VH-VL binders against 2-C-methyl-D-erythritol 4-phosphate cytidylyltransferase (ispD). Designs and how they scored, part 31

Target 1, 229 residues: 2-C-methyl-D-erythritol 4-phosphate cytidylyltransferase (ispD), of Wigglesworthia glossinidia brevipalpis (q8d223)
Amino acid sequence: MINHPEIIVIFPAAGIGKRMGYKYPKQYIKIKNKTILEHSISLFIDKIYVKKILIAINKKDYWFNKLSILKNKKINIVIGGKSRTESVISALKFVSKVDWVLVHDAVRPCLHKNDLNKLLKVINISPFGAILAAPIYDTVKKSYGNFISHTIKRNKLWRALTPQLFNLKILINCLKIITSKGEIITDESSALEKCGYKLNLVHGRSDNIKITYPEDLNFANFFINNIKE
Below, E stands for the ipSAE of ESMFold2; O stands for the ipSAE of OpenDDE; V2 stands for 0.75 times the mean of E and O plus 0.25 times the DockQ between their complexes.

## First folded at step 12 (VH-VL; framework fv_daclizumab)

Design y1 (from x4 with heavy chain I54L; at its last look DockQ between E and O 0.61; V2 from the best seeds 0.00; counts 0 for: pae E 2.01 > 2)
Fold by ESMFold2, look of step 12:
Structure y1 (fold): chain C 229 residues (1-229), chain A 121 residues (1-121), chain B 106 residues (1-106)
Amino acid sequence: as target 1 above (229 residues)
Amino acid sequence: QVQLVQSGAEVKKPGSSVKVSCKASGGTFSDYAMHWVRQAPGQGLEWIGYIIPLFGIAEYNQKFKDKATITADESTNTAYMELSSLRSEDTAVYYCARQGYTGSEYLFDYWGQGTLVTVSS
Amino acid sequence: DIQMTQSPSTLSASVGDRVTITCSASSSISDMHWYQQKPGKAPKLLIYAASSLESGVPARFSGSGSGTEFTLTISSLQPDDFATYYCQQYNSYPYTFGQGTKVEVK
């Protein structure tokens, strides 16, 4: 066998971009003549340690088939579900012969190589996995209705980013447990923490943004031009 | 533009060892495989193995597993190959080559200039 | 190990000639690459995936074949084309090369 790690990357991409105001999924908006989805995939495509890339799309997705990236031998599609979690679970059914998976947002087109490399080095020190994360700089308020309840102290608080790196068997088991309890999660790392696993935080760049609002397109356009380490 | 610059020619006695270096510049080092290939005088090319510097893990052609040791130093962007217990049959030009990806295929897109290792008494 | 056998081992040709080099694999492979090597220089990628030209390679070069039989053709030999050509399989470890075909001036 090969002695170095081999990795499968999962992109949950079955959602629609309601907050963007577009009539089609936001991952298909173009920046620099490539879709946001294609930008988010591009860092992974040429890595010898990336065995496959699984993209979970909506069953009514009519846009993916137009992308030239589908010709790439590493790219495989799966039909996702109604939630991010269901989409990741659907993709995991097609994962075999690797110990590690990465889960990356379809709308994070600004990932730097150095951040990915730092995350992957956790394979040498953890049997469980890690996430990229960045410190919170803004004051955080807890609300009570439409009123400020109090300020939450932001030291030791982090924004969870992607990619997130997981041991395959552990991720599968934790997602099964969480879904059997009917719990809703926003990222895969929370499934492992609810199962009692300790994940590493890896300090990532603040410009690894998730395209959520229309103004984020301007930031992404700038950051894509300046991707470095 | 990726450039691979190898260490200079070596003349060695049988039974000794040699360490060849390959310094990369103008591109990413850590996350691409660096391969080693040899060419004996008047002969063809023979694949030795590779390393992915990010993981620090090398893979070897079985023929060379007891002859070659491949390492990398991320801080200097340099890959190394050490040959042990040299014999006259190890006389060859040794190349480093980066594994690239074009049209969904892996290939050797950048090569070092080669290092001649001569083994003689 | 997959053995790659090239034919001929040496050929003499003149500028303008059509040159054909074959490469046979000992078992079926998906695809292979062709490299060009000039004296005292490292090999250089010429054709990838049996038939796709690397960027900057002149259109007079072409490749074809599948399974166990592959061909490199130079439609009209130019002075810059006198070199040794190698095929390479990457279907399985160890990666292996053909023994080379030297194209010499007649």
Scores: ipSAE 0.625, ipTM 0.848, lowest interface PAE 2.0, mean pLDDT 90
Fold by OpenDDE, look of step 12:
Structure y1 (fold): chain C 229 residues (1-229), chain A 121 residues (1-121), chain B 106 residues (1-106)
Amino acid sequence: as target 1 above (229 residues)
Amino acid sequence: QVQLVQSGAEVKKPGSSVKVSCKASGGTFSDYAMHWVRQAPGQGLEWIGYIIPLFGIAEYNQKFKDKATITADESTNTAYMELSSLRSEDTAVYYCARQGYTGSEYLFDYWGQGTLVTVSS
Amino acid sequence: DIQMTQSPSTLSASVGDRVTITCSASSSISDMHWYQQKPGKAPKLLIYAASSLESGVPARFSGSGSGTEFTLTISSLQPDDFATYYCQQYNSYPYTFGQGTKVEVK
């Protein structure tokens, strides 16, 4: 009998990344001869507590089968949906016999090990889960059209990062409820929030960036070269 | 290059306790499980138990559940095994072994050099 | 618990001989690992996942088998190969080893 926590990691990767301007999804852009997706997967694949990795890809994705990392038996490919939420839900159908799940952006390859460890240790103190988050350093403005409406106070304001750690049953239930109501969420933690669960906030490094725009590749390249050496 | 270095040989009296250490270097201590294996003189290998340092959770072979206590200190990358109520039958070489993943299977990829524990009156 | 039984317990052979060691599991297992141990040394991984050679292990070593029967073969025994060999299952806790096979010089 295994009594230690077992975790399944889910990568929603069904988006095409229109903002990057590439002819192929941004998760397959290479940094140091590995795709961004492979870098992200590599953060988890060798961990003893990771039981399975589920990657939700687009049904029209013809690039994933060329990745050598997919030979790893922990890696499982599933067909995602039209949204991030749908992709996560699709992946969750293949999750069983675990208490915990991590959801991580496929294009967030710069996660630091210490942050991951801090996040995972929340298992010892919370039955619900936690997210990595970073403080807001810039002044935050609310706009109307092209004009400034007002300044939002930064006190206790955080940017949500990934990975996000959830109790499996709670996540499934909350996503079901949110979906049935037709509500749209930007991350899975929002589902638990709406369901009334209190998630822990774990401080994460600001260099845990999400590749969204072309200029982010320069940052990712720099961070990967300095952190994973 | 990963290395596991264990503490030195011990000579103990019956009824006493001993604590063996295993320090890991060259790897990520918290990413793996550390196992302990016993080998009595001229005998085979027996699995004692393991710990996942990140969570501080240890599991044991039923045979050793009342004999061994496995702990870990992440700050020093060191795993420990304490043996209590020592008997002559506990005389053996004790090994720590890291459990890694090859991409398909879990296995003991690195071993300590072993620690001889001798129990004699 | 899964019991592992090796055969033979002792094997006398000469340099150049083909050596075969078998390991039987009390129940079906998905994987078998083989170790080599020399006196005063920790076990050294030789074969993992029944048939995969560990890095640095000579090609004269090979493994095969599935289910409950597994085999370690040395195609041509070399002087450095005289040692005790152990099979191990990782299928379930507690992990268990075979009793060992001592390969000695004839």
Scores: ipSAE 0.849, ipTM 0.922, lowest interface PAE 0.6, mean pLDDT 94
ESMFold2 (binder alone), look of step 12: mean pLDDT 90; pTM 0.917
ESMFold2, look of step 13: ipSAE 0.612; ipTM 0.845
ESMFold2 (binder alone), look of step 13: mean pLDDT 90; pTM 0.917
OpenDDE, look of step 13: ipSAE 0.843; ipTM 0.920

Design y2 (from x4 with heavy chain Q99M; at its last look DockQ between E and O 0.64; V2 from the best seeds 0.00; counts 0 for: pae E 2.9 > 2)
Fold by OpenDDE, look of step 12:
Structure y2 (fold): chain C 229 residues (1-229), chain A 121 residues (1-121), chain B 106 residues (1-106)
Amino acid sequence: as target 1 above (229 residues)
Amino acid sequence: QVQLVQSGAEVKKPGSSVKVSCKASGGTFSDYAMHWVRQAPGQGLEWIGYIIPIFGIAEYNQKFKDKATITADESTNTAYMELSSLRSEDTAVYYCARMGYTGSEYLFDYWGQGTLVTVSS
Amino acid sequence: DIQMTQSPSTLSASVGDRVTITCSASSSISDMHWYQQKPGKAPKLLIYAASSLESGVPARFSGSGSGTEFTLTISSLQPDDFATYYCQQYNSYPYTFGQGTKVEVK
């Protein structure tokens, strides 16, 4: 009798985060007494349209089982792969019968609700999906070695963000094709792109940052404390 | 703190229609399901249906599928329920209720104050 | 549809009494919610997930049960507890409530 869209959310979280310099994965760094991963999950966990959350973790991850969020019935743990793509593929094997899937970075805790809502509304206008994206404000340079090769024109240039919304069947099929060809992608939208599908771009806020370097923690802390609340 | 404020009491004639509003404040609106529940005088509670504003999709109890129409306006954080072809049997207090999630169950965590609709000739 | 049957429909009790209300479902359900309603007021969530107390609810209230049988218990009835209580299932649509149990002064 359920007629509204049901969505599964996938978090690839099998990365170690070597660039942070911590002895444990960056997704388990705490902000306001919650791990970054918990902050990211909390954006989706209470939504009526979210049926299940799949978190793909490293097989050597000994930190996740200590999180209180595991008590939530929507949360399911799966073993990820050696890459982001492999982790997403691993998670997809456990997906229930739904039409839509969201893939979101585990270390992107600053997503604004309005952006998520805008993204989800694409369900009404596209059978394929969409991604959040932000415009490029800085001048973009292409390099060779330590030197500037040339300037890339910024017109219609966007940074891909997460979450990314996909039709489940299309995503699965595209990832199979891309994987079989041995192609390497940096996000799941690239798979659909390579398969010839046209995804929508939804304008997202620039404070939807991905925590990659230690200095990003300062930004994340500020945004979580001052914008989301 | 989330609050749901409903429109005032209505007195209607048989055959007419009435539209009750429920305005949400203090929280998000679009991504929560808003439900409607009826209570006839001296009777129990009956679930009518719900809407998820972000998708604009409403679902109904079969008993009320031809009686109630549930809509939402995201710009004003307001849910609506319209009752058509009113009969004396439709006399009741109508409640809006937001559905929350505890981590394991969905429940009605916030209720409107109720709107009395009286149908009389 | 899942029918919910409460027992009793009316219960007369005195302050200090132990009160027990039962709710039977026509089919097995995962959990049950309980609401308290006073005249002229909207229902108030009392117990969720069969046994969890809503924030602010006195400890004298408790819930138990599984499958098709659920129980709400008031260990020591207080003056503020005279009201009508409803069980509710959310296992499947349409959501359904029990017919209510009115707890009145003996």
Scores: ipSAE 0.757, ipTM 0.895, lowest interface PAE 0.7, mean pLDDT 94
Fold by ESMFold2, look of step 12:
Structure y2 (fold): chain C 229 residues (1-229), chain A 121 residues (1-121), chain B 106 residues (1-106)
Amino acid sequence: as target 1 above (229 residues)
Amino acid sequence: QVQLVQSGAEVKKPGSSVKVSCKASGGTFSDYAMHWVRQAPGQGLEWIGYIIPIFGIAEYNQKFKDKATITADESTNTAYMELSSLRSEDTAVYYCARMGYTGSEYLFDYWGQGTLVTVSS
Amino acid sequence: DIQMTQSPSTLSASVGDRVTITCSASSSISDMHWYQQKPGKAPKLLIYAASSLESGVPARFSGSGSGTEFTLTISSLQPDDFATYYCQQYNSYPYTFGQGTKVEVK
């Protein structure tokens, strides 16, 4: 048997991206002749420790099957749900025979390999997992209606990034518990938090952006152009 | 542009050990598997094992699991293979080879120049 | 372990000859690689996945086969092609190589 970690990567990609104003989901917008989705996947494709890549797509997705990446032996599709959480749960049903899972946003095309490597090293020191995170640059204000309530100390605050690394069995159990209680979560790490597990923060680069608004396309194009491997 | 430079030839007595180095330059080191392959004089190629540097965990051909120890140092981009309890049959050229990925297939795309290890009394 | 057996072990040929080397696997494999090795040098990848040429490899090299039988063909032998050729399976650990085919000048 192989003794090094084997990993399955999950991409929740069932969203439609209305904030971008495009006629099709934002993960299919092209930068440098590849879709944002393909850029987000590309760093994982050639890693011998990545056993499988599961992409949860919308049931009405008419764009994925046009991508040449579908020919890659590691790529499997899953029909996602109406939420990020449902999409990840749907993909997890097809995961077995590994101890570790990465979950990565379909629209984070600017990940550097050194950040991924730092995250994966947590396998050696944690039974639970970790997330990439970056410090907050701006002063953070809590609101009270349309007024400032107070300033929150940002030296203990982090922007949660992806990939996020999880022990497979723990992630499955936490998501099962959280959904049975009807709780709403925004990322997979919060499911483990709510179940009492301690996850590591791994300092990642601030240019690992999530493409959310039209102006992010210009930033992503610049950052992708300057990615060092 | 990737280059693998190995340490120089070694002459060893039976029962001793040797440590061969393989320094990578011009490309990524930590997240690619570095393999070791040997070739005895006049013989073919024999796969020994590999390491993925970011995990620090090596995998071995069962034939070599008690003979070879493969390690890596990310700070110097250098992989190592140590051979213990040397015997004359361990005389060979030892290559490091990087496992690349082309056309959805894993393959040895870059090789070191080889290190001759000679075991004689 | 999957054994890879090449034939012939040695082949004498002249520049311009068509050269064919075969590689047999002890059990069915999906695909394999071919390497070239010149005296005193490390092996060099020629063909991956049985039939795909590595970049920079001349078009006179070709590969074919599936299952247990594979071939490497040099359509018109050139002076740089005198070398030893190895097949390699990568279907399962341990990875294994054929014993080699030496192509030498007649």
Scores: ipSAE 0.528, ipTM 0.822, lowest interface PAE 2.9, mean pLDDT 90
ESMFold2 (binder alone), look of step 12: mean pLDDT 92; pTM 0.930

Design y3 (from x4 with heavy chain Q99H; at its last look DockQ between E and O 0.79; V2 from the best seeds 0.00; counts 0 for: pae E 3.6 > 2)
Fold by ESMFold2, look of step 12:
Structure y3 (fold): chain C 229 residues (1-229), chain A 121 residues (1-121), chain B 106 residues (1-106)
Amino acid sequence: as target 1 above (229 residues)
Amino acid sequence: QVQLVQSGAEVKKPGSSVKVSCKASGGTFSDYAMHWVRQAPGQGLEWIGYIIPIFGIAEYNQKFKDKATITADESTNTAYMELSSLRSEDTAVYYCARHGYTGSEYLFDYWGQGTLVTVSS
Amino acid sequence: DIQMTQSPSTLSASVGDRVTITCSASSSISDMHWYQQKPGKAPKLLIYAASSLESGVPARFSGSGSGTEFTLTISSLQPDDFATYYCQQYNSYPYTFGQGTKVEVK
C-alpha cells in the first residue's frame, strides 16, 4: 500500500528538428557523451515516485534503439503523432493507476532538481496542476508581417517551461475536448486553461532552456556543467 | 559522498517517547526515500517504513503503524522517527537508510551509524 | 509477507575457505540484495539484484539464484569477511530481511 503520489512522465519526442541544421533529430545530438534526450530524462530515472517514463518517438525513428537508456526498466516507447498534442495523447493511452503526470520537453536538458521538487510540491495544494515558468526580462513586441505592431506589457508575463504537472483525468479530458474543437495549442497547460482550470505558476530557473537553434548547444553545454544534485 | 548522521543514544522509561534524527549531507535529500530499520540486540534487521521528503508522506510496515511516526524537514535535510508508548521490546539500534537506485534496482545504498534506544525502568 | 530464511545461521571458517550462504524466499521474488554487517556497524550493501556486485566490493564475493533460492559465495575468505550477512527482498510490502548468517573464525 503506497500513499505517496506515483507519477508517470511523458516526453513528446517525435519532432525532427529542422532548425538545427543536423541530418538527424536534435534530441539525439550529444553533449558530454549523452544525447540531449538522455540529459532531459536523467533527473526522472532514479526517483522512486516515478513509476514509468513514456517517450513518444517518430514512427520512423531509428536512433532511439541505440541508446543505453533503453535498458532502464522505467523507459517505455510509444509511437507519437504528427503533432505534440497527438504524441502526448498517444502516450496517455499507456498511463494508468496514477493520479498525476508530468509532460517534459525532450530537448530541455538543463532542468535543476530543485525546480522539479518545487513543481511536485503543488500536488499538496492543487487538484489540477502547475507549470514551471520564468519571468520575461526582454521587451516583448507583437508583429504584423515584418513590422512592429506594438509593445506588450511585460509585467506579469512568463515564459512557459516544462516539466508541466497535471491531474491525469483532467489532462486526458481537456486534450480530447481541445482536439475535437480543432484548436492549436503549444503546450498542454493551454488545454486545461481553455477548459477553465486554474494552474499554478512555479518560478523556475531561466537556464531551463529548450534547445531550438544551433547556438543553444553552447548554452546547454555550459548550463549542464552547473547543474547540481 | 552521501553521509547520514544520526542523533545519539537514548535511555527511556516505558510509556515515554523518543525522536531519532537522521541528517543527510553530500547529496540530495528531498526526493529520495529515507527508510528506517531497527535491530534488536543480537537480532536481525526489521524494516519500519520510509518518507519521501518533498511529499511529506510516510509509508509504514503495518507492525509499526501505531508505534512510529516518520517526518522530514527539508530545510535541515533531516529525517525524524518518533517512537511512542515505548516498551522494553522497543530496545534496539535504529538505522536510517537512503533508498537509492542502481542498475534499475532500488536498494539501501547509504546507512546512518545507528541510534541505540534503550527502554528500561 | 515474504519470509526470507537464511542457511546456515552460523558457520565457522578459516581464511582461504570457500563460503556459501543460502537465502530462501517464501514466494517467488524477482530479486534480492545481500548486505554485510560487522559488529557495531551499520549494514553495508554487497550485492544487488541477486548477482550484481556493488562498486568497491571485492571480486571474491558473488551472488546467484532466482525465484525462491539465492546464494552468496565468498571464493576465498579474508580476515575482513568475518561478519554477519543478510539477504533482503524488495518485491512487496513489507520489505523483509533474512535472519542473518554469522561467519565466525574457526
Scores: ipSAE 0.430, ipTM 0.785, lowest interface PAE 3.6, mean pLDDT 89
Fold by OpenDDE, look of step 12:
Structure y3 (fold): chain C 229 residues (1-229), chain A 121 residues (1-121), chain B 106 residues (1-106)
Amino acid sequence: as target 1 above (229 residues)
Amino acid sequence: QVQLVQSGAEVKKPGSSVKVSCKASGGTFSDYAMHWVRQAPGQGLEWIGYIIPIFGIAEYNQKFKDKATITADESTNTAYMELSSLRSEDTAVYYCARHGYTGSEYLFDYWGQGTLVTVSS
Amino acid sequence: DIQMTQSPSTLSASVGDRVTITCSASSSISDMHWYQQKPGKAPKLLIYAASSLESGVPARFSGSGSGTEFTLTISSLQPDDFATYYCQQYNSYPYTFGQGTKVEVK
């Protein structure tokens, strides 16, 4: 018998990272002799409550099979889709007999354990889930063309981070609804939002960065070497 | 380096209760399961139960479900096991053990030094 | 519950001897570990996942087996190896141990 929560972690990793300028996907760039993907996975793989890790890769990905971490029994590879959402949906087809799912960006290697723990504790207070989020410190401008339209008030404004925690059944249902309507979402929490569910916001560290541009590698290197625990 | 340090030996009378502590240092606490194992004098090892501190959920061997209560304090990185209605048969060394992960298998990677609980009239 | 049965319960051997301890599970298991315990000390992990040697454990220790039958072998017994050995299954709760095998001096 298992009475503790069981969680499946999904990594959408089917993107090629065109903005990085590399000949291979950015998730396979190495930091301290480990790929970004491996760094992102490492915090989850040893957790007793993690039942399975699903990595949704591109069908033309020929780099993943060289990673030693993929020998782990918890790790399963699935073929992703043309979008992040499709990749998550593809992965969800392989999820069963769990109540909770975490979706985490494959290129977000700087997650702190304390943030993850805070997020997971939401299981005790919410049947729907939560996301890590960080406050916005910069002034936010709305633009038209190359000009400033107006300033957006930043009070109670947050940047959505990952991982994001969801009730499995609710996530599946919401994604089906959103997809059937042809709506485009940028993260899975948006699906639940559109379906009318209230997700909790959990304060996360700002150094939980998503590798998007080449300059982000410098930050990731610094955080992994000096801050990440 | 992870270390588990348990509370000292206890001498108790039948019918009383005892609470043993296990403090973890040198690693994470909340997200690892902490297990308890009993060993009666000259006998083998018996698994009692475990707790995952982050969730506060404990599970027990059916044999000990009415005997042991396992709790945890995340603020002090300490797991506890309380034994109630003590009998002479409860005399044993009690160990805490962390449930570690090798990358493919779970195992008890770190053990406390053990706590002798003696029940005598 | 999965019962673990070790054989023998006691084994008398001399330094330099090849020692083999067996552990039988009442049902097929995927995860089986071996521990060494000396008097007054906590058990020490020797072998995990049936055949993987724990870091710092001498190479004279080895494990093998699958399904319901597992073995721990000491290729050449050393003075430091006189102890009690336990097998343990991690396949399902409740976790269970073998009754132990005491390796003593002949």
Scores: ipSAE 0.751, ipTM 0.891, lowest interface PAE 0.8, mean pLDDT 94
ESMFold2 (binder alone), look of step 12: mean pLDDT 89; pTM 0.911

